# VHH binders against Phosphopantothenate--cysteine ligase 2: the designs that were tried, part 15

Target 1, 323 residues: Phosphopantothenate--cysteine ligase 2, of Oryza sativa subsp. japonica (Rice) (q0j7n5)
Amino acid sequence: MAADPTTGGGEAESFFRAAPPLRDQDRVAGDLADFVARHSGSGGGGRLAGVVCVTSGGTTVPLEQRCVRYIDNFSSGQRGAASTEYFLKAGYAVIFIYRRGSKQPYCRFLPEDSFLDLFELGEESDIQVPESHAAVVKTAIRNYRKAIDEGLLLKLPFTTIFEYLQLLQMVGTAMNCLGRQGMFYLAAAVSDFYVPWESMAKHKIESASGPLNMQLNQVPKMLFILRKQWAPSAFCVSFKLETDPDILLQKAEAALRKYGMNVVVANELANYKDVVVMVTSNGRTTVRRPSKEDDVEEQLIDLLVEMHSEHIMQLNQDVHKLT
Below, E stands for the ipSAE of ESMFold2; O stands for the ipSAE of OpenDDE; V2 stands for 0.75 times the mean of E and O plus 0.25 times the DockQ between their complexes.

## First folded at step 2 (VHH)

Design b11c (from b11 with T31R L101T; framework vhh_lunsekimig_d3; at its last look DockQ between E and O 0.73; V2 from the best seeds 0.00; counts 0 for: pae E 17.3 > 2)
Fold by OpenDDE, look of step 2:
Structure b11c (fold): chain B 323 residues (1-323), chain A 119 residues (1-119)
Amino acid sequence: as target 1 above (323 residues)
Amino acid sequence: EVQLVESGGGVVQPGGSLRLSCAASGFTFSRYALYWYRQAAGIERELIASIYRGGSTNYVDSVKGRFTISRDNSENTMYLQMNSLRAEDTGLYYCATPYWTSGKYEDYWGQGTLVTVSS
């Protein structure tokens, strides 16, 4: 029995109703409204190519309300971080929804564990960057500051599946006014299963009670809702990651149809940095990085930007036909 | 109609230099990435250089440091400066662009220009 797509809306509503409220929801709402407002007028003569929401990193599924233990969908956030840089370079404003602790734009080449190695004390006790790192650090700072100072980058952190989906809903709704100028690049690793908040243990589950038996529920299909309700005119890109290459493309095609995505980027866990396959209603395009020093995201984003441009232009043609 | 026309090929001695040009028409040049391919005799066509919309460039290892890809959006022309040419660089060089039409990308190619590196 094909799950009635109408049942998906009710499930989603139930999910949001039952979920813990997002911390600082009002602040986030204000920041989003301001960000979208600043970039809504740029459709005519401005340098802005559009607004893209990039999601990055993995979601956690809490096992307790006062969470000590959780199930993690691991993702480094490399895809989202790199892609954000290239979207900014392409002239987009970016809303970056990211997992706390995951990779950040313009920090990909900086040391993570040895942050202090980037600095040394000079003779006058001033802070300096060693010559060996100066170029990389300078470039990172320049690019990051430019994005922030020009108001082109809004960062929204999440940890749990509840926070992620609430943020996605907020951003989707906020970006709806942008119509076809809006883009979603959904590169986050999102849990397919979760523990409902209402049924979740309040405190740390004790080991003294014996084996832990827990049932996980399926996460509502929010991508479908994004496409149908929150931002129906936006250009939407999602990712499909599989460990089995034999089923990857079939699943990507199924996802494309099921959720109504414009593009599904299919990738294998074993080589996701080297090669991806863009799946659309009209066919497949393979994207390969030229070398290990290069990002596959550079070419991927160039192609997506072109597709998005076409998506925007189609609207203009339709308006002219109605007029 | 999308058209790409390569020029600048010829015969050169090892260690010599050539500059290839690709004249583009029939599409918005500045919106698309451009590529140089080459095909040696008996070998499959290979991607050797890429220039993206933002001006970033990529090269295969065999041409790094010797070849430079560039573009002039005002002239709708892409270039490949080839220095320190080697015998193994001999082949037919193609200009290409992935062009989006009717909901898909298709690669458009020129006719190619022949580069011969011989002593």
Scores: ipSAE 0.022, ipTM 0.367, lowest interface PAE 6.9, mean pLDDT 90
Fold by ESMFold2, look of step 2:
Structure b11c (fold): chain B 323 residues (1-323), chain A 119 residues (1-119)
Amino acid sequence: as target 1 above (323 residues)
Amino acid sequence: EVQLVESGGGVVQPGGSLRLSCAASGFTFSRYALYWYRQAAGIERELIASIYRGGSTNYVDSVKGRFTISRDNSENTMYLQMNSLRAEDTGLYYCATPYWTSGKYEDYWGQGTLVTVSS
């Protein structure tokens, strides 16, 4: 059956036309073009693992143009940061679209105390890392610098829903030329509603005026547009997190069909670090970490890489049978 | 057909060593993670060690430092070196792999090999 989208394209164009412009758009476009070109056809006669766009953290919805108040779809960014590390280990180049202040690849070990706990003053006020953290910090620096300096990791920060969707559009469009070698790993917590920019109060909202009543518009169905228009050949993975296990898999299967995803990764909020279920059109696959010291993302990424490899190598067996 | 065949089980004394093998066929061995599970009498199977396609490994606390998982992709074989064995290590040992094709995933198991640690 052919994909027959009934709507979505016009709403997306209207959203982007009205959105405040991405402040560093030209620099981002250049960095992205260079990154994609670097990973197109490189590697001599060997096959590349792929290029993945990982989204991580949560968007905000500004309530005021001066942006004093906002609605936050909070996510620590743990899933996206950990997964980026495993994609890099698997030989992928990664475009990491992330919420400013969320967990970062190779920095997940950082204390939840103040950042200054990583440092102490030594002799003559020299700055140093305490012995208790030295080995972990050295490893993190090496891995991070390698990924950045070798052009394997491109980091694109966002805070607002406007920034997020503009970045996703730019990346989706740029990755179209990668065809089946492109993957989208959409782990960010994205707002479903927003306040149109032109409708926002230009000044701080004061509580002394009594109850606050806000009208929110629906965010355009960007997953559908990404899947159908921007990068139709890419391998697309999205996430579903629920508190109720009885309906979790039903909702994941519905999301798979609604957006045309290749995989919907489902898990309960209570145990999402321990167990996930990969939902595809062919069935369900359970992934478990061996212990609390392990990342469930390691096996999840291994399996996604294998599925993506098959997606890249796919051949039409029915054509060969007719020939 | 995916097949996993364990071997190397037997009877050993406490403190002894044993090496288990898992011979694999019917799939591209190097592309899959592999696991060792242990099942003591009357208890549900327990994951004890894993090895991933990139070579990283993981262990449950009860076997860390005593057991070593490894793989030889040229021979399609996974190993479990078991040192400093304890009576609590007695049980059936299974190898397993999450086999995936065309968006379908299933756990494939070997038949198990018995390890008995007693004096």
Scores: ipSAE 0.000, ipTM 0.153, lowest interface PAE 17.3, mean pLDDT 80
ESMFold2 (binder alone), look of step 2: mean pLDDT 82; pTM 0.800

Design d4a (from d4 with D52Y; framework vhh_podentamig1; at its last look DockQ between E and O 0.01; V2 from the best seeds 0.00; counts 0 for: pae O 16.2 > 2, unsure alone 59.7 < 65, placed apart)
Fold by OpenDDE, look of step 2:
Structure d4a (fold): chain B 323 residues (1-323), chain A 120 residues (1-120)
Amino acid sequence: as target 1 above (323 residues)
Amino acid sequence: EVQLVESGGGLVQPGRSLTLSCAASGFTFSEYAYGWYRQAPGKQRELVAAIYSGSTLYADSVKGRFTISRDNAKNSIYLQMNSLRPEDTALYYCATYTVEYRGGSYFDYWGQGTQVTVSS
């Protein structure tokens, strides 16, 4: 029985109504509005490529309202971070929705365990970067600062499934005015199940009470809502990750049809850095990194940029036919 | 995992015939298109022949001499090469792609290749 698409909207509304309010919602809304306005075609700056929302990292599902324990959907954020860099390089403005603590754009090649290793004290007690790291750090700083100073990168952090979906809704709605110039690159690992806020324990669940029995609800299919309601004209890319390669492509195709994605990027957990498969209504394209030193995201983004350009051009043709 | 394994290459004299085989595994064979490519030393890889769901394509240089075919029951592609010439000397690759793209075919998977040498 094909889930009645009409039921999906009601479920989504119920979800948002019941969810805790996003912290600093007004600030986020303001920042988002300013960002979109700045990059909306009315501003003389010929930025040819568009605005892309990149989601990155994994969501947590709180088990308590005063959260001590949660279920984590694991994702390092590597995909989103790398992709953001390449989108920026391609001339996009990027709204980066990211998990707190996940990988960040232009920080991928910096030491993860000890940031102090990037610094040394000179003879005059000046902070210096060792020669071995100087080139990498310099490049990182240059690129990052450029993106920030030019207003090309807006970062929106999340931790919980609630925050993530709220941010996605806000961004989707805000980007709707961009029409086909908008792109969504949804690389976040989003939880499929959650504990409704209203039924969630307020305080830390005590272990002394015996076994914990908890029922999780299915997260509403927000991708469908994004495509149908929030930003219907935007170019939308989602990811499908599976551990079983035998079902991966089938699931990707199903997802493409079910949610109305422009592209579903299929990847295996074991080799997601090496190879991905782009699934569209027109076919499949395998993308492989050329070497271990290269990012598969570079080629992936190049292809997506081209596809997005075509997506934008189709609008122009339709407008000309109506005129 | 999609795998393509070529076989049938070797050393032959001009004018002779050779049949290359490509065995495919790890996917539904009938859902894919297939092609043979070749790369001679110092030259770019070039399409030799392709077989789609209902059509075949040949490079001009091999038209009338080479025939591409498929056997779905054996999950195999073949390249019958007749009237071989020294210019046909190359490493021959089997390739597949998952969907016929309207306007351009990207082959997604490649075999390791089989060497064909045509010499007197």
Scores: ipSAE 0.000, ipTM 0.241, lowest interface PAE 16.2, mean pLDDT 87
Fold by ESMFold2, look of step 2:
Structure d4a (fold): chain B 323 residues (1-323), chain A 120 residues (1-120)
Amino acid sequence: as target 1 above (323 residues)
Amino acid sequence: EVQLVESGGGLVQPGRSLTLSCAASGFTFSEYAYGWYRQAPGKQRELVAAIYSGSTLYADSVKGRFTISRDNAKNSIYLQMNSLRPEDTALYYCATYTVEYRGGSYFDYWGQGTQVTVSS
């Protein structure tokens, strides 16, 4: 299944050629290589349940090279942060590609109003945590430090559409060696368009004399490239948000066929915290949280882990059937 | 409460024109960027046009035929759609985007959409 000119390598190559260099690219590449190597060759053939790339939050579209103005595709990052916690609980190593400032794993239940309210001064000006927050803070620290210190969580921040897609390309390419053990959980809100980096300089010069008229380019359909070129064996999950449930299911099924996704998770705007529909080639499964105190992501991740395990087992079945 | 309400859709013949409107309320209108999206039956949602301040962006498929504009006094965004084609048939959505001057807040809101049908 080769990429076509409208969704394939030509547009993607043009996008990456037009993008500014990724900040800290060498460090990120090194951290990523170390992370993937650690979880692909765990000595003596031992393995985790899998390795998942979770994308979270929303991208920005810079409107100028000195980025005073930008357009934001907002997402709080709640879905990605919660899902990361459940993937870690299920024994996955997680690469968390996230929007700077979005919700973070293990920090979702902490007080949001004031960071300084988490601290107070003791008798000798020692810094301590007030008793009202102690249990929540202790739990968050324990879980977060364990994930980081055991090398199970790699966090890669982005802000712009350029950074996001550059990181996704790096991760997709690096995870290719994991084959069917890799999963992509693409929950980030990704911009549909961008302004080419070099065109931003030209736009500002030309606009100094009158109304702005910026060049708009459509972001390449990177889901297709991920499936065809970077990580063709991985288990891929994407998200759709629609207002009409009847159309939502049809569109999710079409996206499965068009991009070859393993699962499309369909959300309705009105109740996205309460219910999602998982759409696969075998049909649909509705996931509802039991109450407002529960995360819909808990059952969603449990089901995805089961499906991913079956995806991995298909390779083993094929090997046993070879003559 | 933040609201976006689209209007102006309908059934038209090829070659004709329509003007879509999006009325915004519940926030400071002039501090945001706005976009029109469309979603044809069985297809993915796509960006049609966006506007911030005096700057506009258009998808290649509509450039030269569609014009996005805004009226800050009426808290409204418009999409003038000329030379309509059957392939322009879609549900058209208005959406907001946060444009941040470093340190601002973010949110997105979508309208419920207005149907445009161009009968071939």
Scores: ipSAE 0.000, ipTM 0.343, lowest interface PAE 11.4, mean pLDDT 78
ESMFold2 (binder alone), look of step 2: mean pLDDT 78; pTM 0.780

## First folded at step 4 (VHH)

Design c7b (from c7 with S31T G35Y T52Y; framework vhh_podentamig1)
Fold by ESMFold2-Fast, scan of step 4:
Structure c7b (fold): chain B 323 residues (1-323), chain A 118 residues (1-118)
Amino acid sequence: as target 1 above (323 residues)
Amino acid sequence: EVQLVESGGGLVQPGRSLTLSCAASGFTFSTYPYYWYRQAPGKQRELVAAIYRGSTLYADSVKGRFTISRDNAKNSIYLQMNSLRPEDTALYYCAKQYFRPYGTMDVWGQGTQVTVSS
């Protein structure tokens, strides 16, 4: 067994008990229940490869309950947004847990500071897309609208570590009924430390009050709770991003064993768009994009879809024991 | 009601080929994994092959010799068996698994006998 599963669970329970209430929790719960029920294997569509939860972007740690100052774990959301497109293309339904303001599926080509350059005004102030962008924009709109209108993409926004972990718990619990058909693709950059919500009421930050004195607690290890309690049969993919390549693969292998992940995707900050290493119990597979015009996520998702299909087929272990 | 019916078994000489069919009724065909199992007298059932959508799985003992396929229009699963050996002699079962862990059950056919003998 793991060294301390009881205390790990207790820390997670204490975190959720003390967390601020999630905004619109009942609506989110209803949307999740409807989405999961629609795409369950027992009565849904025969065309779906599975249901995947993709987490994307970075969490913030608020320093005050009045939300004036925070610590931000920066992530553009490029990985999660691109991967969501390829999962949808592969026949998945996607629950997209994303940081507000991070990159969105089908919108990754949008210029950060030049959004209005995608449009122009016609003779009577009608909105037009310049010919240079028309084909790409039309394809993006078509794919996005299809995913939303067919109920294949559910978008759940977060900003804080509290919102993120509450959404992850809700999604994990809701997806448990999908068994092995469920996948988690955990590409969000998650804060390691946080200020407890209840403690913030006593730690108002004032620049004139001398040196900053703030209590930071370690964020509970939710990957372990996801695997052992929320969705134990799901196919779980986590990410390791490091600046130091010498420790990257060691950390990825440690995470695979410690948290019971099916795959850990390891990448260096310097080349994360060009190459990733998939670490599994069976070894390592390097995935490299052929050119800078290609997405590394295309081959990565193809390989993960194949692995997930094999994971679903392992149901034969349970069936064989019934005979 | 959900039902699986196997057919195509028989007595064949070593080195010959045989195709087994499994006809499914009472459900949406393309939703679940389908399996071929076999059981020789006095032995436990063993997995022979599985198919889920386009992905296939084979037991080491039959890999390269057997091919599993499906025909969604005919609600049928097939097992093409080539280069048959005496040790392939068994009752062959088609099975369907449900993905939901509660309120679900596996469905088994009655089996079709394959005997490989000279």
Scores: ipSAE 0.000, ipTM 0.119, lowest interface PAE 18.7, mean pLDDT 78

Design c7c (framework vhh_lunsekimig_d3)
Fold by ESMFold2-Fast, scan of step 4:
Structure c7c (fold): chain B 323 residues (1-323), chain A 119 residues (1-119)
Amino acid sequence: as target 1 above (323 residues)
Amino acid sequence: EVQLVESGGGVVQPGGSLRLSCAASGFTFSTYALYWYRQAAGIERELIASIYRGGSTNYVDSVKGRFTISRDNSENTMYLQMNSLRAEDTGLYYCAKQYFRPYGTMDVWGQGTLVTVSS
């Protein structure tokens, strides 16, 4: 019985069977189970808007089993980090699946190569934050520590495509019990092709061996598996990034229909911080930041929160559509 | 402290026009997205128009091309220009401020302004 090639189910199973074991899988499973259990149900009178899985940063494709060389789908993680802040502000609990070294929530203002410029030494060599930055830094620390200490933010790091997809499967499966209160915000830049683990060189690739011959297989389309198998009632948001604006909206509309996404957020590489287009079954909505000092994510998350609230309350509307 | 006050409703003939106003106080108006909702008798409150900080707008399909939402940050006022009004547009019109907390009550709702489209 061959799987339907348009569904990717058989390809996904093959991928997971052949993948290297996820490091600390039992610990991750325990942390996820505890986190989801703490936030299952609404509590008293609208305390929690929902639980969202935010994916952030880019995946790498290792070229060797003992990885020295890799192909990187670079992403700063700006979208996922900023969006996590706004989801937390909107009263969500957030599972943050992120690329190690990518932008973190509340830390986006930190200089990439000038980290120490945020600090100075006091009279007794104590580390201090200059008063000019103290208010912003204190607010960031308070918000971040509150989210962690109150169990509202769970951070799950990845580097490789194998780690990413294994984490996404675990999180998707764990969140299934949340039904319509679950949301997926899939902003990670995911590799389209990978080297199968069993096909990789076990050691460093030697240049004396001549041309590099690597078998590249297409990464299975996990969006379909997420929607059909892992979390079918969740509110799903995916991202489409393209250099060509003419095909961007066509690809976004195709992804919406093919993978059953609630929303596809379309953006161009050249202006992704300035403007996004939300594509839904009801049409397109353009969201633009007013200035370079503003976050486009503020309006984007506000709109998604409203749509998700409607999705949660949809029982009566769904009956009207079917009768 | 935070207040939204709707005005401009009234009785109008089919094909007529009305301009609704929403006067805001008690918050930094220019930093928030603002919405117009309407509620007809026996029908749930529906979002009909949105305007964001940068001036971008969104409309429900039934009013698209007929209604125009706008804002004046200097006057702390949001407007809804309604053209080519239909009987189905009859209802209470509410303005609302965006929220950043779990669902419950929107941060601020005005008392509403009644629009009646009669033959």
Scores: ipSAE 0.000, ipTM 0.117, lowest interface PAE 19.4, mean pLDDT 79

Design s12 (from b11 with G54E; framework vhh_lunsekimig_d3)
Fold by ESMFold2-Fast, scan of step 4:
Structure s12 (fold): chain B 323 residues (1-323), chain A 119 residues (1-119)
Amino acid sequence: as target 1 above (323 residues)
Amino acid sequence: EVQLVESGGGVVQPGGSLRLSCAASGFTFSTYALYWYRQAAGIERELIASIYREGSTNYVDSVKGRFTISRDNSENTMYLQMNSLRAEDTGLYYCATPYWLSGKYEDYWGQGTLVTVSS
């Protein structure tokens, strides 16, 4: 329904003015502008190559400025990491905005708690990978190094909601010049509420004084700002996660209309690895992985790449229809 | 504040060579793409050459094989080596980079340096 862009813009502007400065902002901004310019340049051609921003993992809300305690929107980062691999395979350049410590592209096979179990010592105490894992590790290294060395993957880490939204603003703004060739794949689990930085305790909060009353403000709805102001021509994909399947599709359809998303990917917490529903203005498409050994993201990304291609071509069709 | 200062312009005969320099300050030079633009009398400013942070380059067709863009991150300086100069290369040459400030990117420009190729 009719959300006021000026009201949303005012909330976003207030958030960014009050936020703590992003560490190494100048370097990040330079990396982003360079990365986008390299993929939008005169050699890029009107072929269906694109640049996608993938957001991955969960944001934290710090409770103190010198943060020891936080509220965590937990997410493993599996969706974003897997999707990044498939976007790279499909010929995209990827800007990967990710939660520090979350799953990384090509590293999803790594043991969560036992990194050293990947290695053994050979003669002369040289580090070796057991033969049972060698093929997977070699493929991961090869794919990862190719993506980085060819300038097809830019990784931007975050931990807090403040860092996440500042990165999203910079990436959205940088990608605006790509027009319809830009895609946003917004799979991060984003906090709905936060403690304003200026209102935050500087040091650890003590519980010995009874119940803790903390005022949480709503996080500004950046999907609306992204779609209306930062990158209005980009192909935008957002995610809706629900525990109650009865309301999932209704909420996904509402979000599609409210924020002007091209696609809302709806999934249930119980089966998010097995099945997703893509919701568009043209209807719903269910995507299921064929087996427990397959990634649902493979078919999901194939379909999104096809839709993005149509999004790019639709402008050409509209121009040709003008009399 | 981002500052770009061009130098090396001058008068040169056709077939001659000239090297332009762009000295930069106020930003993390090594991470930014850098551009040379040219503005000839009566013509809009055009992008002549680009250099990206990893050293890849791009040129407009009219200067390919004659001009070479390079960067020295240790000196915060970008160069344009111009060989086999022609009368049509005459114009003001501008150094440029996009810069992030207060929630937006803006292109920042130097003051320009004049190159005159006498016929």
Scores: ipSAE 0.456, ipTM 0.768, lowest interface PAE 2.1, mean pLDDT 84

Design s4 (from b11 with S30D; framework vhh_lunsekimig_d3)
Fold by ESMFold2-Fast, scan of step 4:
Structure s4 (fold): chain B 323 residues (1-323), chain A 119 residues (1-119)
Amino acid sequence: as target 1 above (323 residues)
Amino acid sequence: EVQLVESGGGVVQPGGSLRLSCAASGFTFDTYALYWYRQAAGIERELIASIYRGGSTNYVDSVKGRFTISRDNSENTMYLQMNSLRAEDTGLYYCATPYWLSGKYEDYWGQGTLVTVSS
């Protein structure tokens, strides 16, 4: 039914075949398979609301194999980190694919450059948290340790576009067994173009008087592969960020149809912390935070959880009619 | 390459005990979930016990309280302690693990070990 994008020559298989090996692949694959198995219908015991893959932060495109220079897609990771907290609160298990150095769940209060300012030395030279910060730090530790210790949060780091897409392939494939109980929340800022590994300079690019001649290939459309091959029954949420509000909603609706997304979350760069628009086949829903102290993600996740529950129940509609 | 080798099968009387072992090689053993499957004559292979990375376990109801799965990460070995054995426990016992290779997860199996419960 939906129009498939023309792939040209940029096949996903060719990308993965030519990519550098994922660092620590065996351990990552084992951790992921274990995590998914524990939260499948027979492994968890208790009923989870679902299992969600949250992608967070921005990818980099290395310019050399022994990388000194890269192109960086800026993203603080605020959306993914906050959303992970709310998904955990809503009873989900979360696979958190994140850019190294980006904002972490429960750690959004941490200063970016002054980690040691959170601590002081006591009379016995023991490490202490100042009374002014103690309550916030204790709550963060408690929530984080609970998520890790109960096996509800799996963190998978990336830096490059190659690492990101290899992790997404692995997670998508692992989550396929969850069927409609799986959700993808694709909030990472993903590079549109990259330098193929085989075509890349092995060492630092030297300064030249003339223009830099770099071959940039288009990154394969992994959203299409995710929907058609890796996890076809999962509930998929993607993000569209634009500076021009007049074009934003039209692009979001086009992406919904083109890639078969269940929801496209449209947000403007200028106000992304204040308001988002959820675009679905049934229409548009605007989500706005009540104040600057609130997270827009709280209501956004609440609504997505409701939509995901409907998606899960859709397959069982005929069973209820027969009874 | 991934290799799983089961051992410890044999003939036992009803109410007896056996301990099965699964020796593993060719992968990072301590990171993977491990499974015991049973295939009885004329019946499809079924998952009977699971052990996850952190040591948590799961069992099919028919063996719960009678069988105990365990793992020794230092020896790359998984065990199944079977107590209060019944005639219905007769079958080939396989160990298995999912493994990521060439863009996909596949279940890797051992050759199986035969357990016969008879008097």
Scores: ipSAE 0.396, ipTM 0.742, lowest interface PAE 2.8, mean pLDDT 84

